# VH-VL binders against q8ixk2r445to577: the designs that were tried, part 21

Target 1, 133 residues: q8ixk2r445to577
Amino acid sequence: FFGMLQNKGLTDYCFDYNPPDENQIVGHQVILYLCHGMGQNQFFEYTSQKEIRYNTHQPEGCIAVEAGMDTLIMHLCEETAPENQKFILQEDGSLFHEQSKKCVQAARKESSDSFVPLLRDCTNSDHQKWFFK

## First folded at step 1 (VH-VL)

Design r42 (framework fv_retifanlimab)
Fold by ESMFold2-Fast, scan of step 1:
Structure r42 (fold): chain C 133 residues (1-133), chain A 120 residues (1-120), chain B 111 residues (1-111)
Amino acid sequence: as target 1 above (133 residues)
Amino acid sequence: QVQLVQSGAEVKKPGASVKVSCKASGYTFTSYWMNWVRQAPGQGLEWIGVINPSGGKTWLDQKFKDRVTITVDKSTSTAYMELSSLRSEDTAVYYCARSGRYYDSSFDYWGQGTLVTVSS
Amino acid sequence: EIVLTQSPATLSLSPGERATLSCRASQSVSSYGRSYMNWFQQKPGQPPKLLIHDASSRATGVPSRFSGSGSGTDFTLTISSLEPEDFAVYFCQQYGSSPYTFGGGTKVEIK
């Protein structure tokens, strides 16, 4: 798949990567933001290695989750995808992070109106269902 | 009327490079993505890569990443595919094909194809 | 990469007969109720022509005798009653994940 990764439950929100320092592309958290349909910071590639790749900037970034954490962070892509960068996009729209056995859920950031994707126990919630647009 | 017109047949020696063009007309060039696909004699179709003409960003199949460059010239509504370090196994008909924005659209229009023959 | 296997490799039939062509994917090409599968027809000396997109939607100008079905990993192209112009090679192609891949093709030939 290519495109904007949109949430079924938060109808108008998409994966977004907008690092505060344009000269440091990796190491920051992936967020959710209003889908604007213009690509750029909301444009992702889903690969046959089960990566969610952000390659509009160089070097190429791949979404990862570190052991014991629940946030999605941008890391460098590798020739062979490491396990912490693999997400299985299922037919029902769930994004399953096999290494942690958890699903990506759209969640409200505590004490704010901001939203972020987080790993949570898998449920049949629309907030855990994603599709490329 | 949408048309994609490709450059003519090429004969190259091993080690050379080839650059194939694909001129688009009948639609807004920057509103659609341009794919490159090849077909070797006796083999199936093989996707090479794609370009977003608006920004020039490309995505390539990993097997071609080190040898293929895809570019566009927006002023002439033309896409180019350059393949370097040619081998006899690169002998094929090369096609351009447009697709919709964000890749969840079909390949609805194709160029007529360009035969590239690599022989010594 | 996702491997697409088409069967049979060759289908020998007469005009008026029904043709059923199979395309199987090594992993699912469906997500959120949508199946990312195209079918193309190719005649000698011509580029591929889109017949079906999104597994079951006919492309503009394609006769109703052509139909597509399936989801997940198993897809079928059906030609309900072969016309002389339908004898050609047919390819399936997935765009559910990068890189995009094509099947090896099924040749529909006159018996």
Scores: ipSAE 0.021, ipTM 0.682, lowest interface PAE 7.4, mean pLDDT 87

Design r43 (framework fv_retifanlimab)
Fold by ESMFold2-Fast, scan of step 1:
Structure r43 (fold): chain C 133 residues (1-133), chain A 120 residues (1-120), chain B 111 residues (1-111)
Amino acid sequence: as target 1 above (133 residues)
Amino acid sequence: QVQLVQSGAEVKKPGASVKVSCKASGYTFTSYWMNWVRQAPGQGLEWIGVINPSGGKTWLDQKFKDRVTITVDKSTSTAYMELSSLRSEDTAVYYCARHTYYRGSYFDYWGQGTLVTVSS
Amino acid sequence: EIVLTQSPATLSLSPGERATLSCRASQSVSSYGRSYMNWFQQKPGQPPKLLIHDASSRATGVPSRFSGSGSGTDFTLTISSLEPEDFAVYFCQQYGSSPYTFGGGTKVEIK
């Protein structure tokens, strides 16, 4: 798939990667931001290796979750996708992180007005349903 | 009206490179992605890759990654596909096709095709 | 990569008959109510022409006798009553996962 990865429950929000340094695109958290329909920092590729790639900048970034964490972080893509970078986009819209056995959920960041995708126990909540637009 | 016009047929020797052009008209060139697809004589269609003309970013099928370069020239609204280290198996009609992902990711307009023949 | 298998390889039919073409994906190409499957028609010496996008939506100018259906891994293209101009090769194509892939094609030919 290619496109903007939008949440069903938080209907106006899309995956967004807006690193503060244009020359260092890895190491920062993936956020949710109002869908603007213009691609750019909201444009992602879902690959047959189950990666969610951010290809707008070079080198290419791949969304990953580090062991014991629940936040989605941008890492460098590898020739063979490591387990922490694999997500199964299911027919019902769930985005299942294979290594942790958890689902990506749209959530409010603690004590702030911003939203982020987080790993949480899988439910049938609309906040865990995603689709490419 | 939307039109994609490709360069003419090419005959190449094994080991050579070929560069096929696709000139777009009738729409804003940078608003639509451009795909490249090939078809060997009597065979099915094989996707090569796609380019976002606005940023120049490409996505290629892994089997072509080491031999294909897709580029654009915004000033002439032209996309290019260059295939190097040609083999007899590369003999095919090569098509460019316009793509949109905002309103349904589909190939709505195609070029007429460019026959590339690789023979000694 | 997602492999698309089209069946049958050839359909021999007469004008006026119904044609039913199948496309089966090796894994699901549907996500949250949307199916990432397109259908193309190709005649000798011509580029493919888009018929159906997103499994069931007819492209602009495509006659109503063409319809698409299906979700998940099983998709169907139906031509309700064949016209002479409909004898061609038909390809399904998925864009649910990179790389994009095409089926092997079904040739609809005159009996």
Scores: ipSAE 0.007, ipTM 0.549, lowest interface PAE 10.9, mean pLDDT 85

Design r44 (framework fv_retifanlimab)
Fold by ESMFold2-Fast, scan of step 1:
Structure r44 (fold): chain C 133 residues (1-133), chain A 120 residues (1-120), chain B 111 residues (1-111)
Amino acid sequence: as target 1 above (133 residues)
Amino acid sequence: QVQLVQSGAEVKKPGASVKVSCKASGYTFTSYWMNWVRQAPGQGLEWIGVINPSGGKTWLDQKFKDRVTITVDKSTSTAYMELSSLRSEDTAVYYCARGPYYKGSWFDPWGQGTLVTVSS
Amino acid sequence: EIVLTQSPATLSLSPGERATLSCRASQSVSSYGRSYMNWFQQKPGQPPKLLIHDASSRATGVPSRFSGSGSGTDFTLTISSLEPEDFAVYFCQQYGSSPYTFGGGTKVEIK
C-alpha cells in the first residue's frame, strides 16, 4: 500500500511530515494535516516489513515510537526494521504498534488547534481507523 | 541560475487543443514537482495541476481533469501541459512553476508565461 | 476547497506610507506551529514573484520593508514604507490543502 494515510474519524486529515529543516529530516514529530491529495509530504508507503515509510526524502524515513513515548517521530529506515518502527495495519483499519500494544489515534494537541497521531489504548473508535487514499 | 523557459504565444480556434512547454535548467529536473497555473486577462490565478517528473504521476484540479494532460520529457528536462476542447474562457496566460516536493508546494521559480488566445 | 479572501481589493496610497494587506482563509492553513501561506507580488506583463513563504519567511532578495504575519485563518502582509516599485498587485496563496488556491489580489496603487 502506498498513498496518503487518511483518518476515518477525522475525515479531512492525513499523516503529514513537514520538518522545518531539510538538512535534519529525522527526529521531528509526524503530524496530521488537511489532506491535499497530491502526495508530497503526505505520501507514505506501508511495507511488507510493517514499516510506514516516508518516500518523499532520500534517504527514506521510517516512522517510529520511542520507548515510553506516545508520539510518532521520523527515523531513518534500517535494513532490518527495529521493533519500534513496526505497525500492523489491521483489516478493520486500526494501526497497531506491536512493541507497545497500543493503537495509533488521531488526537488534538492539548495547547493548540493542531492534530497529531498518538499511541493510545486500542478502542473501536473511528479516530483509530486509517486507510490509504 | 535556476530557470524555467516556456514556449511562445498561441492563437487557437474553439474546439482546438494547445500544448505549452516549460524547459527547466540549473537544477536536477526530477527532484522537484512542476505546477501549472493560469491567469485570465485582468483576473486572478488558478491552479491547474502538478506532475512529479520522476514517475510522471499527475494530480489535477477537478475542473480540468477531463481536458488537461501533463507530461514530461526527462531527456530534455521539459514539462508539457496540453489543454483540449478549447473555449473562449480558456484565454489566459499559462505559467509553469516549480514546487519543493518534500515541504509541500510553494511556487518558485515561475516561467515567463505563455499567452493562449482562443478566438473565432 | 479553501477559499482565500483578500481585503481591501484596492489600496490607494502615496510613497512613504505603510501598506497593510489582509488574507483570510475559510479553513486553518496552520498546523504544528507552521503556516502554509505564501505572498506574491505581480506587476503588469510579469509572472508572480515570491515575497513571503510559510507566512512570515522573506524570500531571497526581498527587501526588509516587506513582512508577513499571522496564523490559522488570518494573515497580513505589511510594507512598512512604500517605494515607487512596490505599486503592484499582491496575492496570497495556500498550499496546505489541494487544490492549491490563491486570493483575489489586492492592488496597491498610487493615490
Scores: ipSAE 0.007, ipTM 0.577, lowest interface PAE 9.5, mean pLDDT 85

Design r45 (framework fv_retifanlimab)
Fold by ESMFold2-Fast, scan of step 1:
Structure r45 (fold): chain C 133 residues (1-133), chain A 121 residues (1-121), chain B 111 residues (1-111)
Amino acid sequence: as target 1 above (133 residues)
Amino acid sequence: QVQLVQSGAEVKKPGASVKVSCKASGYTFTSYWMNWVRQAPGQGLEWIGVINPSGGKTWLDQKFKDRVTITVDKSTSTAYMELSSLRSEDTAVYYCARELRPNYYHGMDVWGQGTLVTVSS
Amino acid sequence: EIVLTQSPATLSLSPGERATLSCRASQSVSSYGRSYMNWFQQKPGQPPKLLIHDASSRATGVPSRFSGSGSGTDFTLTISSLEPEDFAVYFCQQYGSSPYTFGGGTKVEIK
């Protein structure tokens, strides 16, 4: 799978990665933004190793969740994917983060009108359902 | 020396097709997306579309979707834009322009010299 | 599509004066701390030249007299003191949404 990772509940929103520094493309938070249909900063690949790769430039980035955190951040991809970079995309669209045993949910950022993907307890909410477009 | 060199001027009849080439040199061809932009004489710039040379995936303005095909030949580091069913309104200078991969520099920093396509009846 | 409106259409100034060019988007081209707006300079018979990317970052080799600012829907290109070579047409361009769109251009001409 590759393409734009769109939310079923927030139907106009896609995973988006837009780092503020061209020389530091890792370490920043993944956000949700209106799907623009042209890939670019919204183009991701789901791999057989259960990674969500950001491969629009080199080196490739891989989405990760640091221990104790609920935000998705960009890390460098590794030859052997660490557990914090593994997400199981289920048939129903749930994105299950194996290490934390939580699901990725589209959520409003605290005290903001912006949206971000966050780890939450797994529910059957459409805000936890994702698909590649 | 980073350069984009385009094919020469074309004169076409209405209803014909035209294929413009853009040969890249001096950089890794697959590391940059390639845009096509046109400009009618004395007018502003109009974006046609872009291709990711690595995978060949294209994004086009809907106005051009049914008439434009953008392709690449990685072995020769050349991008192509073919426009069919030409009308007099398609008379313009056509430019190719490279764009660094999204979220690195995001700007069309190197442009070809332009190819004048004239459609006359 | 996002429509970009540039004003004024023509700016008549003398060398040494400050030029302020505006670009307004029909909807926001900013996303969580980044603005997807470029500025280009074009002279007759030449392709456009990138001046500013990401609303405020100067492209390589662009003189410091050029600066970009703004976010959301309102953007400005400023030339602090016009040099003879700066008399040209300037275009804004957004890449936050498909299709990419350009403004209609502002012509900076000698008074």
Scores: ipSAE 0.007, ipTM 0.583, lowest interface PAE 8.8, mean pLDDT 86

Design r46 (framework fv_retifanlimab)
Fold by ESMFold2-Fast, scan of step 1:
Structure r46 (fold): chain C 133 residues (1-133), chain A 121 residues (1-121), chain B 111 residues (1-111)
Amino acid sequence: as target 1 above (133 residues)
Amino acid sequence: QVQLVQSGAEVKKPGASVKVSCKASGYTFTSYWMNWVRQAPGQGLEWIGVINPSGGKTWLDQKFKDRVTITVDKSTSTAYMELSSLRSEDTAVYYCARVYRGYSYGSFDYWGQGTLVTVSS
Amino acid sequence: EIVLTQSPATLSLSPGERATLSCRASQSVSSYGRSYMNWFQQKPGQPPKLLIHDASSRATGVPSRFSGSGSGTDFTLTISSLEPEDFAVYFCQQYGSSPYTFGGGTKVEIK
């Protein structure tokens, strides 16, 4: 599957990654932003190794969650996907992070109108359901 | 010094096509995406589309997708916009404008001087 | 598509006066602490020139009398004291959603 990864509950929002330096693709948080329908910074690929890859530039980035954290950060993809980069896209649309046993949820940042994907306990909320468009 | 230099004015008949060029200098061509915007006489600005020069991928406003082709020549640091099946309503000044990293980084910080395309019988 | 409405269409003022220009978006163009709004100045026969990006950041070389403010759907461009060279048309433009869209412009003219 590949395309724009859109939230079922927050219907106008997609996974988005715009690092401040095009030569430094790693180390910044993945955000949610209004789906623009053009790919680019919102184009992701779900791979057979259960990675969510950012394919806009080379080298490709892979979304990861560091131990003890709940934010999604861009890392370099590895030859064999490490556990912190594995997400199971389930039949109901949930994105299950294997290492933490938590689900990716569209969440509002405190005191702002911005949204980010965060790891949360798995629920049947539409804010935890995702699909490729 | 960053500069975008466009080709000269064109006069075309209805049904013809026009190809406008935009030559970039003073920066790494593939590090910025190139947008095309037009302005009809006495009217507002209208976005046409954008190209990523590195891979050649394009994204167009839906109203132009059947008539517009945007391309680049990396060896000359030049972007092109070709508009086919010209109508009188296509009479406008056409601008190229660069933006860092595509849509969400969207500061149109440098613009070409504009190319007047006149469509008349 | 996001529609941008600029008001007033024409602003007639004298040099030295303050100009306040409004741009209203049909939907929010702010997210993740950012507001995806540009302001441009255009003089007859010239391309638009970037004045303000990200709603409030002044572009390189733009005089300090120009300032931008606002977030969400309501944005303002202020010129604190008009100089002769400031009489021009001003456009707002959003880049938060596809397709990019521009306001209809505000003409700042000599009274």
Scores: ipSAE 0.006, ipTM 0.571, lowest interface PAE 10.9, mean pLDDT 85

Design r47 (framework fv_retifanlimab)
Fold by ESMFold2-Fast, scan of step 1:
Structure r47 (fold): chain C 133 residues (1-133), chain A 122 residues (1-122), chain B 111 residues (1-111)
Amino acid sequence: as target 1 above (133 residues)
Amino acid sequence: QVQLVQSGAEVKKPGASVKVSCKASGYTFTSYWMNWVRQAPGQGLEWIGVINPSGGKTWLDQKFKDRVTITVDKSTSTAYMELSSLRSEDTAVYYCARVQPLRYFEGHFDYWGQGTLVTVSS
Amino acid sequence: EIVLTQSPATLSLSPGERATLSCRASQSVSSYGRSYMNWFQQKPGQPPKLLIHDASSRATGVPSRFSGSGSGTDFTLTISSLEPEDFAVYFCQQYGSSPYTFGGGTKVEIK
């Protein structure tokens, strides 16, 4: 399915990706921003390979987490999804990152009032629960 | 009364392109997304893609990304699906079907067009 | 992609009998208390007709003899007492992840 990926605990916030250069879609951090549904920067596709795709610009981007990191970064999608690009949206709403065995949590960006999705140890917190709308 | 009316049957040669139309009536065209699904004679259903008529954004099955273009004409409340580089295995009935994109994404196809038979043969 | 396996391929039954159709997904199609599974009925020469959405909710105008159940990977469509017009092909379809996929269909035919 596709749509805006919204946080249960941080109720008004959705996954958001707006690269500064449309010709350089890769390498920037995914953020959380007020859900507005305007434009295309908040619409994501969840695939059967467990990818979260951003296909507003070509080439298509896939959210990934690099080994040892906790931030979600946009990478190029591959023909077969690598493990660092696989997220299991579980029945309780948790977004489980297979390679790290951690969950995506809505968190405050260090030293700011901005919010970002980060990998954290899995808990039953509403800040780790996501749904498409 | 909601109605989706599709264009008539087409016969094409391999390598040609076909453009099927789906004219909507009885509802606000831009408030519902439009899906395209095909069915080979006597076989199962295969999803092709969907369009949000308001912005024209499309989401396609990877299998069709290089050959399918889905568009809309809001002035006539009509959706189009164009399939290029036709092969014999593209012979199928092509359906349009609407879905309402409400909060908690609604992926159910509540109304379907009557279907358009596209035959690809030499 | 998520593969949907419907069984049996064919059910041969008489009017008045109960029909139970299964649909099994290769991956869970449930998330956050919802199951993203639809059921359709199709008769020869006609487009599919939506019967059940969200695994268990009947579509508008669908008779009460049709019911859906299940979650995760296992889903069932039940027709409590077959009417003559119920002899058709039934398809399950998931929308829990892209691309949307359909099962191979179960043909309910008269014995």
Scores: ipSAE 0.007, ipTM 0.613, lowest interface PAE 9.8, mean pLDDT 86

Design r48 (framework fv_retifanlimab)
Fold by ESMFold2-Fast, scan of step 1:
Structure r48 (fold): chain C 133 residues (1-133), chain A 121 residues (1-121), chain B 111 residues (1-111)
Amino acid sequence: as target 1 above (133 residues)
Amino acid sequence: QVQLVQSGAEVKKPGASVKVSCKASGYTFTSYWMNWVRQAPGQGLEWIGVINPSGGKTWLDQKFKDRVTITVDKSTSTAYMELSSLRSEDTAVYYCARTSYGKYYYYMDVWGQGTLVTVSS
Amino acid sequence: EIVLTQSPATLSLSPGERATLSCRASQSVSSYGRSYMNWFQQKPGQPPKLLIHDASSRATGVPSRFSGSGSGTDFTLTISSLEPEDFAVYFCQQYGSSPYTFGGGTKVEIK
C-alpha cells in the first residue's frame, strides 16, 4: 500500500519524516504531524516484507527500532528486511513490531505540543490503531 | 471521454529491449498515477509498477527494478515502460492503467487496450 | 508478496443463476475497518474492467447485481442473477501492501 499512515485516536495526525537534508536521510526519529496530504514527508510504502518505506530520497529509508529502544528511527533499507524493520499491520489496526512484541502508539513528546510514535505494550487503545489513507 | 491508447505489437529477440507507450486523453494527465501490468498468454495479471506523472517518481515491484524504467512526457500526455534484457518469460500483453482513489488515487479504473510483446528466437 | 487464491478456478452456470466467487489472501489486507481489495472482470481480447473497489464499493456504471463482501483474508464477489454478458474471467487484486498482487482468476462459463 502507498499513502499516509494515520492514527485513529489522534485523528488529525499522520506518520511524518522530515530529514535535515536529502544527503542524511537516516538516523533521525519518525514524528507525527497534522495530516496535510502534500509533499512526500507523509507518504510511505508498506511492503509484503512488512517494511514501512520512505522513498522521497535515495537511498530508500526503512523505519526501524533498535533493541531496548522505544523510538522509531529511519534506517537504510536492506535487500532482505532485518527483524528490527518488520511491522505487522493487523486487521484491528494495530501496528505490531514483531522483534520487540510491542505495538506502535501515538504519544505526546515530553513537555511539548508535538507527538511521536513510540513502542508500548499492546492494548486496545485507539492511539495504537493505524490505517493508510 | 477518458482513453488510454497504447503502441502496437512488438516482436523481439532474447536480450533486446522494448519500449511501450501509453497516450492519455480526456483528463488532466498529471492528476492520476499510471500503472503498468502484464499478462502472459492464458495466465493471470502481474503488477510491474507505477509512476506519478507530476514529478516522475516511480515505485516498482522489486523483481523488475533492474530491468524496467517508467517515464512520462507531459507535453504529449504519454507514459512509457521500457523493459530490458528480454527473456521468453517476458512474452505477455502489457497494459497501462491509471489509478483513482480519493486524494491518492489507488485503484485502476481506466485501462489501455494492451500491447502484445512476443520474445522469441 | 501477498498471494491471492481464487476458487473455484471454473464455475459453470446458466443465465439467471447466482454466482459466488471466493478470494483468499495469504495474510490480512484489512486495517481499521478498511479492506484493500478490488475485483476486475475480463473478457477475451479486452483489458480488465474495474467492478468493485475497497471490497464492497461498486465502480461507476457497474450493475447492482454485482456485490462484494468480506474482510481480513476472505473475500467474496457475488453476481445475484447472471446475465449473458457476465460470462467472463474475474480477478481479485489487493493493494494493502506492495507489490500489488492479483488472484489467478475464476472463469465463469456457460454450462
Scores: ipSAE 0.008, ipTM 0.624, lowest interface PAE 9.7, mean pLDDT 86

Design r49 (framework fv_retifanlimab)
Fold by ESMFold2-Fast, scan of step 1:
Structure r49 (fold): chain C 133 residues (1-133), chain A 120 residues (1-120), chain B 111 residues (1-111)
Amino acid sequence: as target 1 above (133 residues)
Amino acid sequence: QVQLVQSGAEVKKPGASVKVSCKASGYTFTSYWMNWVRQAPGQGLEWIGVINPSGGKTWLDQKFKDRVTITVDKSTSTAYMELSSLRSEDTAVYYCARLRYSGSYPFDYWGQGTLVTVSS
Amino acid sequence: EIVLTQSPATLSLSPGERATLSCRASQSVSSYGRSYMNWFQQKPGQPPKLLIHDASSRATGVPSRFSGSGSGTDFTLTISSLEPEDFAVYFCQQYGSSPYTFGGGTKVEIK
């Protein structure tokens, strides 16, 4: 699968990665932003290794969650995907982070009104359902 | 040289509608979003909405949802904002402004502004 | 919506002096080292001109005397030494969440 990864509950919001420095692609949080349909910062690939890759740059970035955290961070992709970079896109649209046993949800952090993708306990909420378009 | 050129000043009566144009040049029109912002005399700036010229999808501030329509004509690289059911408090300078990227480099170029006056 | 409060409303200074303008957001507009805050300059009869984006990055062609700083909810625009052409109204604007919102402006005027 490839394309823009859109939220079912927040129907106009997509995964977005727009690093502040084009020469420092990794280390920043993946955000949600209004879907613009232009690819680039919103273009992701879901791979057979269960990675979510950011294909706009070389070397490619891979979405990861660090131990004890609930935020999605961009890391460099590895030849064999480490467990913290593996997400199972389920038939119902849930994006399950296998290592933590949690689901990716469009949610707000305490200090911001902006929605971001966060790890939460899995529910049947539309805010936890994602699809490529 | 990027330019956004807007249509001329308008004087309208209450209850009428106004359609302001913004013609883009010097860049690929469909690669950048177009925002509309207004400024009442002596007041601050108020965001109205934005359009993705590639697909024509719009996002509007809730207060304008029922009165504003934003459209584009890709063949002329022109964006339009139409505001209906005009009231005296709609008197303002209306600006178009382009958006380069989601989350960065927003509003780097602006049109010169169009004064819309609503009076009898 | 995120409310931006600018202070002072008016700043009266002489050429050569330092100007410090504040913008406070009702909630954080920062995430993971990025701050979704712009600063604009506006002169009478003209559209706003982008000065600073991402809180601290100077826009192309903007003189080095302009600098932006801050994160979270508190942001500052500094003009290190005012030139005659710098007397204008300055607006902050957030793009961290929709709808986009602007501050009320700070007018920098000659004392």
Scores: ipSAE 0.009, ipTM 0.604, lowest interface PAE 7.9, mean pLDDT 86

Design r5 (framework fv_retifanlimab)
Fold by ESMFold2-Fast, scan of step 1:
Structure r5 (fold): chain C 133 residues (1-133), chain A 121 residues (1-121), chain B 111 residues (1-111)
Amino acid sequence: as target 1 above (133 residues)
Amino acid sequence: QVQLVQSGAEVKKPGASVKVSCKASGYSFTSYWMNWVRQAPGQGLEWIGVIYPGDSDTWLDQKFKDRVTITVDKSTSTAYMELSSLRSEDTAVYYCARHGDYYSSRYFDYWGQGTLVTVSS
Amino acid sequence: EIVLTQSPATLSLSPGERATLSCRASQSVSYYGTSYMNWFQQKPGQPPKLLIHAASNRATGVPSRFSGSGSGTDFTLTISSLEPEDFAVYFCQQSKEVPYTFGGGTKVEIK
C-alpha cells in the first residue's frame, strides 16, 4: 500500500507530519516536505469515510480543518468521521474539503521558504492536485 | 482506446538476463502505475513489482528485489522489466498491467497481451 | 504478505447453473467499509480480465450475472447463470497492500 500523498505542482513535496512526542499526535499543523520514499512521517491513507489518516504513531490521527482556519491540523480520528475531517479526492487530483467548500493547495508558509497544505478557493492549479504514491 | 503492447517471446539460457517491454497508448502514461505480473505454465499469477512512470518510483516483491529492475521511457510511453540470473523456474508469461494512483482506482483495469520467457539449457 | 486461498480448485457445472467461488484472505483486506478484493477471469492464451473491484463493483462492460460480495477475510464471486463464454479460470487478488497477491484460481469447467 503506497501512502505518500504527493503534490503534482511541487513535484518533490509530500504531506508530512512529525509530532513532537510519539504519544501525542494531536494539535499540530500538517506540513509539506521533500518526499523521501521511506514512509515514516509521510505515510497517509485515504479512507472510505473521506478521511486522510496518519497511522505511523498510535492513536491514529485524522487531518482536520478548524472553523474559520485555512490550515490542516491533526485531530484524533472518530468512529464516524466529523464533517471537518472529510476531504473528497477527485479524479483530477483535487482534494476538496466539503465543509468549507475549498480545496487543499500546496502553498508557501508566510514569511518563510517552507511549504504547507492550506485551504484555498478551488482552481485548476497543479498546486491543488494530489496523488498517492 | 487504452492499449498495452508487449515485446515478443524470448528464449534464454540459465544465468542470462531478459528485458521485456510494455508500450502504452490511449491514456496519460505518467498518471498510472505500471505493474509486472508473471504466470508459470498452468499455474497462478505472481506479482513482481510496480513503477510510477511520472518519477520512476518503484516497489518490488522482496522475492525479486535482487534480480529485477523496472524502468520507463517517458518519451516512448514504454515500461521495461529486466530479470537477471535467470533460472528454469522463471519460465513464465510476463504481463504488464496498470492501475490508477487514487485510493479508489487501485485495480488492474488493462493488461498487456503477455510475453513468454522460456529459460532452458 | 497476505495469502489468498481460493476454493474449490475446480467447479464442474453446466450452462444455466449458478457458480459460487470463494476466496479467503490470511488477514483482513477491509478498511473503513471498503474491501480491497478484486476478481479476474482468464481464458487460455489470454491475459486476465478484470471483473470485480473493491469486492462488489462490476468493471465496465461486465455482465450483470457476475456479482461479488464479502468483507474482511471472506469473499465470494457469484455467476448467477453460466453462459458458454464463462467457462474459464477465476482469480481473486488483494490491493490493500504491497506485495499485491493472487489466489491460486478456481477453474470453472463444463460437466
Scores: ipSAE 0.005, ipTM 0.531, lowest interface PAE 15.7, mean pLDDT 85

